# Ledger of designs, part 9: VH-VL binders against Ras and Rab interactor 2 (RIN2)

Target 1, 92 residues: Ras and Rab interactor 2 (RIN2), of Homo sapiens (Human) (q8wyp3r787to878)
Amino acid sequence: FQNYLRVAFQEVNSGCTGKTLLVRPYITTEDVCQICAEKFKVGDPEEYSLFLFVDETWQQLAEDTYPQKIKAELHSRPQPHIFHFVYKRIKN
Key: E = the ipSAE of ESMFold2; O = the ipSAE of OpenDDE; V2 = 0.75 times the mean of E and O plus 0.25 times the DockQ between their complexes.

## First folded at step 5 (VH-VL)

Design b3 (from ro10 with heavy chain S99D Y102D Y103F G104W; framework fv_romlusevimab; at its last look DockQ between E and O 0.07; V2 from the best seeds 0.00; counts 0 for: pae E 14.0 > 2, placed apart)
Fold by ESMFold2, look of step 5:
Structure b3 (fold): chain C 92 residues (1-92), chain A 122 residues (1-122), chain B 108 residues (1-108)
Amino acid sequence: as target 1 above (92 residues)
Amino acid sequence: QVQLVQSGSELKKPGASVKVSCKASGYTFTSYAMNWVRQAPGQGLEWMGWINTNTGNPTYAQGFTGRFVFSLDTSVSTASLQISSLKAEDTAVYYCARDKYDFWSGSYFDYWGQGTTVTVSS
Amino acid sequence: SYVLTQPPSVSVAPGKTARITCGGNNIGRKSVHWYQQKPGQAPVLVIYYDSDRPSGIPERFSGSNSGNTATLTISGVEAGDEADYYCQVWDSSSDHVVFGGGTKLTVL
């Protein structure tokens, strides 16, 4: 059940679209960013990071974190939280 | 240097059990999953599944979800395959293989054990 | 589940080029890896990611992958190349490994 991760892509010219990624449970944020670069055909992947949007708050995920673990923990809470993983440019 | 050394060949009767070991050296054991591959006499390679050496969680290929058990002893960098209730059809060479996982290419096997022949004779 | 098909055998004269095919539905959208297995020995990785060679594999081993066919090409074939050759993919949707049935290369 944790082999899927939905990631939204913040596009410069067309807004935000989502894709479902099939990933292993031990995949790191750095790993997901590499998959996203290929899936979304990004030419400059070092300018992008994976972000978590939850409770109206953005957090840039560090490269050594585990998005599948974060997803599982959010889903296991007594009350569900609406959250999004977003692959987008790092702002200045 | 990376090395996978498997236990010696086994001659067994039907109904017995066997444990094949695979000792890893030259790398961090818990950083790479371990696969098991079967090859019956004169036949091709058949993937049996893999074990996550960090968590100990196994994944078994279809057809290997019963009598086949993957296990680890991380204190000695060893993966093991146990086969219970041996049948003549289990006669094969059994290989361990180190998983090299790449996000773009997926899993492939960069290092293999020498193989362990299990013969089940009735 | 996902299936790979290989011809059971290929024969080639010394010094010529061997081509070993691996068929699969849309295999060109997967990464294909190739193993050489000599009699009584464990398999050895000879090509990964369609066309990359591990250190120590000669340049006369090459690979390609498009459409429904991946191909291992061995130019300047030598007697020492006689072996069984297996293609392999990882199916990301099932997290399963799939091998082809193997191709016996004979150098005559």
Scores: ipSAE 0.005, ipTM 0.618, lowest interface PAE 14.0, mean pLDDT 86
Fold by OpenDDE, look of step 5:
Structure b3 (fold): chain C 92 residues (1-92), chain A 122 residues (1-122), chain B 108 residues (1-108)
Amino acid sequence: as target 1 above (92 residues)
Amino acid sequence: QVQLVQSGSELKKPGASVKVSCKASGYTFTSYAMNWVRQAPGQGLEWMGWINTNTGNPTYAQGFTGRFVFSLDTSVSTASLQISSLKAEDTAVYYCARDKYDFWSGSYFDYWGQGTTVTVSS
Amino acid sequence: SYVLTQPPSVSVAPGKTARITCGGNNIGRKSVHWYQQKPGQAPVLVIYYDSDRPSGIPERFSGSNSGNTATLTISGVEAGDEADYYCQVWDSSSDHVVFGGGTKLTVL
């Protein structure tokens, strides 16, 4: 079991900064986004969402998904994978 | 329960070869990479590399290329380490360790084999 | 190459708190994992992701990581805690796993 969730905050032309979040297995993406908004001091959280980058693809996570479950699945793969959760603006 | 059971102690002459096995049980073998760690007598832990248990692709740490070969027998959930052209400095306990990984944390090892002592002596 | 530095030994009286440090350049930006190894035994994971505990590890074991130092803290030390302790990280630049030199914890 893992309570740890690393999330990168991505802004245009400013790079990425990471935060460590304590996230229980059944905490939704919506809740994680709220935590991110607070931790990264985002003033317009409605324009942001949580994304998963893995296998060279981006996926916007639905609000009712569970990031820790996703992470657990990725950890169950037969080799190390480069993946990360990214809190960033939704494309217009 | 998860178990990693390694083969028994080995006594070899310099120049010989040895193969250490690590049999996994209690989980899906091909769902976790396997690491190898060396520990010389009275010394610390030294990471040797890891092997993809699905593809069989090995990655070796610096200093463990050439004479060290990782391999698999997935039919019996076994990872193996072969050391050729053994030297006295290869005398150590060798561990297999199940891999956990993510982008930020990299690899860590949640389960270990009991270790295999390899002694190289004339 | 990335290097982790641990004190060779730490001594503590029973019931007291032991602190084992692991130094590394900007180690606070990494995730640190800790292993306990008793004589003649394989290492056992006691802390992962800086501060998470695997099932079966007592709450007496805790971890922290910031700046250039990670710390394994063992409160209420017992005789059975006498062991070698290793910190471990993954170095992204080299894609290597790196262990500290290990710390022998002696319970006086």
Scores: ipSAE 0.023, ipTM 0.726, lowest interface PAE 5.6, mean pLDDT 91
ESMFold2 (binder alone), look of step 5: mean pLDDT 94; pTM 0.959

## First folded at step 6 (VH-VL)

Design c1 (from lv2 with heavy chain S31D D35H R50W; framework fv_livmoniplimab)
Fold by ESMFold2-Fast, scan of step 6:
Structure c1 (fold): chain C 92 residues (1-92), chain A 122 residues (1-122), chain B 107 residues (1-107)
Amino acid sequence: as target 1 above (92 residues)
Amino acid sequence: QVQLVQPGAEVRKPGASVKVSCKASGYTFTDYYIHWVRQAPGQGLEWMGWINPNSGGTKYAQKFQGRVTMTADTSTSTVYVELSSLRSEDTAVYYCAREGYDFWSGYYMDVWGQGTLVTVSS
Amino acid sequence: DIQMTQSPSSLSASVGDRVTITCQASQSISSYLAWYQQKPGQAPKILIYAASSLQSGVPSRFSGSGSGTSFTLTISSLEPEDAATYYCQQSYSTPLTFGQGTKVEIK
């Protein structure tokens, strides 16, 4: 099934854990953030967002973007890229 | 240094096919997608599709599906677009363009060939 | 397909004027928008990518702004060499689509 999304959870001084989410192709970043808040037991979800880490660069994903579409595009590109989706605090 | 070189013009009769070339130089050919965009005389830009020269993978606009084929020859660093069953409305300048790297912009074209004018006339 | 609508379709302005061109997407495209300049008989040239990032080598009088469905290209002080047709292009979804173009004439 190609509808899996691996998301790392990063907390200050906690290290990183991760979860593999089963998601629809058109799930939005806002929907993914809601799922992450529930699964990672986040009490202040307004302070968190989904980020993409690629080529040692962090980028916050807008709420109306589609992470599965972003993932598919990264996998289809000829350039070598290592990337991670990370749910973390906005102010980091 | 980075260049995409296309022939200047091609002439075909209705019902024929045309194959337009685009020779890349000045960068690693297999690291960048190539897009094909056409422009009819006096009209706007129309996206036809892209090819990944590393894998040979392609994506075509639905309007051209069944009539268009994109290929890449890594030994000559050349991409091709072939359009079959030509009609007069296929008369246009056909551009190849390299996809610039910026993940956040998605597909944008940073280097363009000078275009090939394909004329379809009886 | 995502439809891109530009306004105005054409404009005439004097050297030194501030010129603004707008582009509307039929649905949200986040910041996946580029602007191109095309002069007669030439291939298009990239000006702006990711809605607001200026391509290296492009004069600083060009700027882009916007996100979602509404975008703007601004030329802060028009130069004679800026007479051209300008196109916006979304890269959020295939097929990639262009606006119809805005022709900028001097005088």
Scores: ipSAE 0.007, ipTM 0.643, lowest interface PAE 9.6, mean pLDDT 86

Design c2 (from c1 with heavy chain N54Y, light chain S28D S91Y Y92D T94Y; framework fv_livmoniplimab)
Fold by ESMFold2-Fast, scan of step 6:
Structure c2 (fold): chain C 92 residues (1-92), chain A 122 residues (1-122), chain B 107 residues (1-107)
Amino acid sequence: as target 1 above (92 residues)
Amino acid sequence: QVQLVQPGAEVRKPGASVKVSCKASGYTFTDYYIHWVRQAPGQGLEWMGWINPYSGGTKYAQKFQGRVTMTADTSTSTVYVELSSLRSEDTAVYYCAREGYDFWSGYYMDVWGQGTLVTVSS
Amino acid sequence: DIQMTQSPSSLSASVGDRVTITCQASQDISSYLAWYQQKPGQAPKILIYAASSLQSGVPSRFSGSGSGTSFTLTISSLEPEDAATYYCQQYDSYPLTFGQGTKVEIK
């Protein structure tokens, strides 16, 4: 069985686009970044990472983390805020 | 075609328990949280809680703590809400609703079951 | 708990009229507000999410606006099939809460 993960693609001085990725529950952030690089046609994937945007704060996700577990934990928070996964340059 | 299918009605006596089902189809069952919302006759909507079918994790509204249990069966793509110690005030239509997702917009209820009318009468 | 208050509780209008329904939150919920339409005997149907985003398949005569604590649902030109009860719902904080509903009847 697989899970869906919504990821926004953000580039400096361009708009944001979003994609829904079909991923396995235990897919890693590194794997998601590889999929995003191919799907968004990124020529320099080493300059990008997956970020979590929550409470107006950006958090870079380590390559060995599991986005679907992070998503599940955020929903389990007593007072969750809306959050987004964003594939963007490490430096803007 | 995304659907949530519920039985039409259930009748129970005060003090009994009722378990309402919600069968999902047309999408990957474990990818979306399911909320339960009830509506007493002629009244508004009241949120009861949600279940994460992937983990079995739940969150209940404080009003229902101790009386409500939500479960999921991944083999049949079905979620359940069980309410115990029923009172006449629990007479309501019980809806299941899928927590949809849109980037930047967050999570909201995008697809609803038709509802199950639970009647509690002596 | 965040209290959601709608006004009016009910209204009657004619086909072609512009209808507005207001929803007020007891605290700041940013744009985390949805609007639902419920016809008698039916489940609620999502119309608007994130205060102003129209759900796919919903007629363009429906629109939402507002942020913070004050929100409005507008039907630009009322149709007979729009007779229903409309609910606002905040999804900023748990527990999720709904307004008491606004019943729209057609003359």
Scores: ipSAE 0.005, ipTM 0.623, lowest interface PAE 11.4, mean pLDDT 86

Design c3 (from c1 with heavy chain N54Y M109F V111Y, light chain S31D; framework fv_livmoniplimab)
Fold by ESMFold2-Fast, scan of step 6:
Structure c3 (fold): chain C 92 residues (1-92), chain A 122 residues (1-122), chain B 107 residues (1-107)
Amino acid sequence: as target 1 above (92 residues)
Amino acid sequence: QVQLVQPGAEVRKPGASVKVSCKASGYTFTDYYIHWVRQAPGQGLEWMGWINPYSGGTKYAQKFQGRVTMTADTSTSTVYVELSSLRSEDTAVYYCAREGYDFWSGYYFDYWGQGTLVTVSS
Amino acid sequence: DIQMTQSPSSLSASVGDRVTITCQASQSISDYLAWYQQKPGQAPKILIYAASSLQSGVPSRFSGSGSGTSFTLTISSLEPEDAATYYCQQSYSTPLTFGQGTKVEIK
């Protein structure tokens, strides 16, 4: 089956939308941010990053991390983890 | 090389609390969950819980709920387990262990601290 | 809680023997099973993860098999340094649980 990554886009003025990205297992956070900037038509991509929201905590993902590996780790845990990948402003 | 360093021993009286440290080195501290596992003398292994050093998120075994607290200090790459209201049956070696994983294969404990012997006696 | 039961509780074998230890889960755990070796006075050491994957640096005489509820650790040719207690561990559901251990002694 195909690999996918669900990413929410948090926009201050227009609310929250989301997209499902088809990605390779070793895609980096930097690559995901690049795809998100294109898909969400962001004019100032340097102000945005990919965040992980899990266990009521926001975590900014470093550019050289692998979101699919993070997702697989969270999914491999037997207890349900409600988590979201969110593309949003760093200082918002 | 990956290392998890723990103190050798702690002694407490019944009713007291103990806080055991585990100092990590040789890897990115916030990339791996740390679990705590204890072993009473001559007994098997008992899982206590895990902590995500990045978020501070924790999960504790129900048996220890209300008595255990796990914390992480990212500035010193150190994880702690604190157990309160100590009883003699809490006498055990307390191990910290790093949760390894592969993209396709799930998780396991790939590195262990050498353990801290906590003795609870009057 | 998922209960892990090992068999036998202890065994005695000679250098060069094939040793088999079994582990049974009270419910299906897929392949979320690891095997550890513990020598007296030492921390446990990982041998096998995901039921059958050999950890890097572990001798090839160790192997794991099984899925669902029944699992086996095999030492194909026992060596003196293999005298230890062996534990299986499930990570399918919290609380994470271990078998009671199997003590392997050399004759």
Scores: ipSAE 0.000, ipTM 0.591, lowest interface PAE 13.8, mean pLDDT 84

Design c5 (from c1 with heavy chain N54Y E99S G100K Y101F D102Y F103Y W104G Y107S M109F V111Y, light chain S30R L96W; framework fv_livmoniplimab)
Fold by ESMFold2-Fast, scan of step 6:
Structure c5 (fold): chain C 92 residues (1-92), chain A 122 residues (1-122), chain B 107 residues (1-107)
Amino acid sequence: as target 1 above (92 residues)
Amino acid sequence: QVQLVQPGAEVRKPGASVKVSCKASGYTFTDYYIHWVRQAPGQGLEWMGWINPYSGGTKYAQKFQGRVTMTADTSTSTVYVELSSLRSEDTAVYYCARSKFYYGSGSYFDYWGQGTLVTVSS
Amino acid sequence: DIQMTQSPSSLSASVGDRVTITCQASQSIRSYLAWYQQKPGQAPKILIYAASSLQSGVPSRFSGSGSGTSFTLTISSLEPEDAATYYCQQSYSTPWTFGQGTKVEIK
């Protein structure tokens, strides 16, 4: 039910940091990426995307998806999934 | 192109173990789960479990718990299923298949290996 | 475990016929349903995912519908190459389960 989204930031040579974003239920992946670019001070945002790391498998999220709905769906499943949202470069 | 390559056949006696391979190519091996699905002669499809090649994490159907082991070798892009304490009712074609979780679509098997016929006979 | 029941278990139809196969889940699986086609001696092939989405490369005569507990696979105009066994499968809850299969024969 919480109106927040935890996003990890993965940067080459910088390690991994994270931020909790206060977001609305219908925020898009594109909107989240824009917020992340600003908060993580990314100068080349076109090289980054939001990824879903679920059960230790990576998935790039399309810009028109809804991270809060993805989070709700994963939480509602009969078999719990371990997942994280990660803002990182598309090409490592 | 995406390929999952399996051996054609294996023969074992009751009580033995069998280890079947599935070699993946044409995609990033660690981006997809590999599942094992078997089919007894003239019967339907039965899900056995999955392995995540990225972590080595596994999930097995309760029916096979305790006698199935799935492993992945990332250096060769190969997944294995080992089934022990074999019985005649384990005679089946064993398929490997890949899946990925797709938001809004769930998971499904988009590519399958051609199957390995495992025959368990005295 | 979620049980998947298909109907009919087999059918015979003529080329050009509209064929309908149904699949019932023992509990709601939302739209987490896929349909597969299997020809003798071959591995299954995905046709439909997410209950109604046509897999790339699959002929448009195949379509899926339904949500929750009741699902349908339709072949709008049966072709000779469509003689096969068709399986529904849920991926909503582990273990993943398949229907018993529907054999489609051309008469």
Scores: ipSAE 0.013, ipTM 0.658, lowest interface PAE 8.5, mean pLDDT 86

Design c6 (from c5 with light chain R30S S31R S91Y Y92D T94Y W96Y; framework fv_livmoniplimab)
Fold by ESMFold2-Fast, scan of step 6:
Structure c6 (fold): chain C 92 residues (1-92), chain A 122 residues (1-122), chain B 107 residues (1-107)
Amino acid sequence: as target 1 above (92 residues)
Amino acid sequence: QVQLVQPGAEVRKPGASVKVSCKASGYTFTDYYIHWVRQAPGQGLEWMGWINPYSGGTKYAQKFQGRVTMTADTSTSTVYVELSSLRSEDTAVYYCARSKFYYGSGSYFDYWGQGTLVTVSS
Amino acid sequence: DIQMTQSPSSLSASVGDRVTITCQASQSISRYLAWYQQKPGQAPKILIYAASSLQSGVPSRFSGSGSGTSFTLTISSLEPEDAATYYCQQYDSYPYTFGQGTKVEIK
């Protein structure tokens, strides 16, 4: 779990695509967003952010957070949590 | 400076509903979750649920499911908790509290409102 | 639901004493535990988060330790203003739950 991060790309009129990113354990949300902008070929990166979708709720991740740490924390919980990292527009 | 402002007290009769407000200031309202925690007189703390002001999403403790509703008004930076079918055992101080996340390392409550005493009596 | 049990329920100690409060979780919560201080008529105030991280502005005499199911809050040298009820809280899983509280009184 430490070497990869699955990120879904969500757009209003497009199919949902996903990519598995090979990342370092202490990569920041800011760094992940930069990688996503490049790999999903978005022309307006400032309009997008990385969100955590867990238990049917959306949460925008702050730029100074660590997605791999968040993923590890969720996986360490004894109760099952269905979660996804989603790169999507801030307003939509 | 971060502040969560609540009214001091509310009084209701058994069977009625109460709606308690929590007005936030000093930070970006939509960047933090607001939780509701209650405390009966002389008793401990009990978590009721949270609301995400950005999405309007909510999570309620199963004990309160069906009689609790949490809402947010982004134009006034105010969160509400409404509890229906009130009983005497609902008499408690109701606190709003802020967390950065509802899961993970940021899910602790860094700022609390001063509390609203809800008294349910006939 | 995860049950949080504190020990002792109350204690009396003198200024300058080392005070320890224990919190036991009914199942592993990793390090997702916070400690709060509550004085009569006031809202709780956070002291420790993530089991051992001291909140900014909290005196260094407060410290937390533990992981899994056993946690401890320590006040290294008790001050008069430390008379309060202390609560542990798990934020590992829903519903979030609190210990019953430990009342600390100054002799």
Scores: ipSAE 0.007, ipTM 0.651, lowest interface PAE 8.5, mean pLDDT 86

Design c7 (from c5 with light chain S28G S31N A50Y S91W Y92D W96L; framework fv_livmoniplimab)
Fold by ESMFold2-Fast, scan of step 6:
Structure c7 (fold): chain C 92 residues (1-92), chain A 122 residues (1-122), chain B 107 residues (1-107)
Amino acid sequence: as target 1 above (92 residues)
Amino acid sequence: QVQLVQPGAEVRKPGASVKVSCKASGYTFTDYYIHWVRQAPGQGLEWMGWINPYSGGTKYAQKFQGRVTMTADTSTSTVYVELSSLRSEDTAVYYCARSKFYYGSGSYFDYWGQGTLVTVSS
Amino acid sequence: DIQMTQSPSSLSASVGDRVTITCQASQGIRNYLAWYQQKPGQAPKILIYYASSLQSGVPSRFSGSGSGTSFTLTISSLEPEDAATYYCQQWDSTPLTFGQGTKVEIK
């Protein structure tokens, strides 16, 4: 019943920081990116996106996806998966 | 050199489906969106949607929702658009075009395929 | 959806003329606007991006200006090879939308 989303912020020249967001179940990736741009104070938000890092693989999440649904799907799998949502530059 | 290569033409009957390919080369395939833009004879340009080859994620224009499917094959650096339930109004040149990522929406199109003429006729 | 309206729909001009095409957005799009040139039987070619940035390899007689809702493409001295249809395009929001096109013919 917890509506929390943990998001890491990755920059090339700084340590990885993270925030736990209190979000609604049907929040979109676009909404999460807007929240992240504000909370991490990025000046060029159009150059960033939300990525899913799972099984050592990066996947960029499309704007109209639902991170909470993705999280639920990953948690429901019988084989354990370690995953992270990461807000980072699209290219770099 | 960046290239997007498409077949020249496809002909289908009303009610059928068509699948058009776009083969990319000369850049990192997973770093850019591929968009599909169509142009009916004598008409303007109409955006259909984009696919992110890295994630397989897609965004479709509402007008085509339920009839369009975009897919990507990273092993061949090829993107496809499939349009079902074809009507005569779907007769058009279908272009693939590359854009940088921009908040998940795409941006401007720096390279275009040469286009595939899809003709829907009885 | 953001509607893009171009003016004029067509024009005829002489070699050496200054040509201006306008593009109006139904809502603010900042500078997220591109201009394309399309010749018959060919794919569109990018000319201008971010409203005013000239694409590498495009002749300097092409320039773009504007922000918000009103934009212009200018050809400072028209050449025969410039006969084409020109389109504006916004990417401020999805769906991405184009103007209806402006046909430029040489007299």
Scores: ipSAE 0.000, ipTM 0.603, lowest interface PAE 13.7, mean pLDDT 86

Design c8 (framework fv_livmoniplimab)
Fold by ESMFold2-Fast, scan of step 6:
Structure c8 (fold): chain C 92 residues (1-92), chain A 123 residues (1-123), chain B 107 residues (1-107)
Amino acid sequence: as target 1 above (92 residues)
Amino acid sequence: QVQLVQPGAEVRKPGASVKVSCKASGYTFTDYYIHWVRQAPGQGLEWMGWINPYSGGTKYAQKFQGRVTMTADTSTSTVYVELSSLRSEDTAVYYCARERYDFWSGYSYMDVWGQGTLVTVSS
Amino acid sequence: DIQMTQSPSSLSASVGDRVTITCQASQSISSYLAWYQQKPGQAPKILIYAASSLQSGVPSRFSGSGSGTSFTLTISSLEPEDAATYYCQQSYSTPLTFGQGTKVEIK
């Protein structure tokens, strides 16, 4: 009944940290970004977004998407896919 | 038992606003998104938007942007849709519906619907 | 916006008949599709979600299939209480969109 989401936090030249978020099932990407801004102590949240990193490519997730649905779809694919959700600046 | 209760009807003049309520019971109000869907007489279903009662976050269809506002009152487990600048073509049954998440597949759907509020806009 | 097109727009069939309704999406929606039943004067009722998953309490004569852009709802043996309008709905992206509906009438 409980849902979780692993999110990496990427800062320019500061390395990468991560947190596991306990997330309500119906949370949107916009809501995840709000939680990340609070947990990672981001002062300029409008400059950040949630990205999906999969197969060496970056995809910015639209605010009205559902990360749990995206995660489920990736797990349902027939071939192995290693993927990460990353909270990072839109402009690198 | 899980229920969404709406008033039966509302009547407004063109140019006025209407605020339709949807009272939830039988589940944890903040765990489920609520969608608003309308249906004009003899027509199909049209999605208006959703609200997350936990955060107050909303998403509206572009067609209604600027005229629609969705709110949630957690103390009464009630969601509202307010539509302004009413025209005769806004005459429709307005439904609220709860979104359910299927943990096995990751998909969601509207599993519980209110009985609808008939909003009539007439001069 | 993702456009959902249903066919036929209406049909008339006899009790015991196999009824098939199709739904086409203007772009791939994977399996993010649900089917709803609406009887006159009533709210829609969920039948199928995730393209092929039967909602608990819905009779087994209802089934869904398809993925990507092409989807089908089948009623294996039509019952009198199945007279209704059926809608497909995508939840792949906002705005969520419904098909135009298929009216099923009993002869």
Scores: ipSAE 0.007, ipTM 0.632, lowest interface PAE 11.8, mean pLDDT 86

Design c9 (framework fv_livmoniplimab)
Fold by ESMFold2-Fast, scan of step 6:
Structure c9 (fold): chain C 92 residues (1-92), chain A 121 residues (1-121), chain B 107 residues (1-107)
Amino acid sequence: as target 1 above (92 residues)
Amino acid sequence: QVQLVQPGAEVRKPGASVKVSCKASGYTFTDYWIHWVRQAPGQGLEWMGWINPNSGGTKYAQKFQGRVTMTADTSTSTVYVELSSLRSEDTAVYYCAREYDFWSGYYMDVWGQGTLVTVSS
Amino acid sequence: DIQMTQSPSSLSASVGDRVTITCQASQSISSYLAWYQQKPGQAPKILIYAASSLQSGVPSRFSGSGSGTSFTLTISSLEPEDAATYYCQQSYSTPLTFGQGTKVEIK
């Protein structure tokens, strides 16, 4: 199950949908954003990015980072923090 | 300067409860979790639990479950630990300690000076 | 619960000596281990986190090593101010647990 990445999509109408992506261990944030743009049918992908939402803070992930590595690092610390990967607009 | 300030001492009778305070200053109170650790005279360190001041979320060691409550007051940047049904075995110095960061593990970088709680008849 | 066992329980050494304290975890904790120093009447002070990372402001004579279940704290050249009780702590899972402590006394 290391090959799955759960990503939430923030909708214009304040709703959220999510997709579980089957991904390679070395998939980049740029690759994930391209997949999300296609699967969520985003017409303006340049306005979106992948964010890590953890502890009520938003962290924009750089294009050359590896979400599966980030996920593994978060899981390696057995702390009760909950985290989510969210594909959303850079600006609100 | 980052600091956690606790009262020096509290005295209670067996069966009573005690509420120990820990006032934070010098940093953003809601950005760091606070742990409570106690130490009986001449003994080692014993973890009691943690509180997230941002959410009010808590986790307690099973030994204290049902007797311990941790709370945070963001208006005064103060965390509390309340322990009920006190016994002589609860006599200890009670420390609050700030968690270093989310990513590194459960490390405590800044500690209060401790509150000596004495339970005696 | 993860049990932490320190060795020795106490030691006496001279200023300038190399001092080694060991810590064993009952199960693998990866590198999630901290070392604390406590002097009488004072709160513990963190020395090492993540098994080998020296906390800012801590003298370089302190070092940590190990991973999995076996860990070591080393004081390369003992100073008089190092007389204290040292505790290891697993930072891997709750409940957090500490070793029983190692008391370091100066001869």
Scores: ipSAE 0.006, ipTM 0.601, lowest interface PAE 14.6, mean pLDDT 85

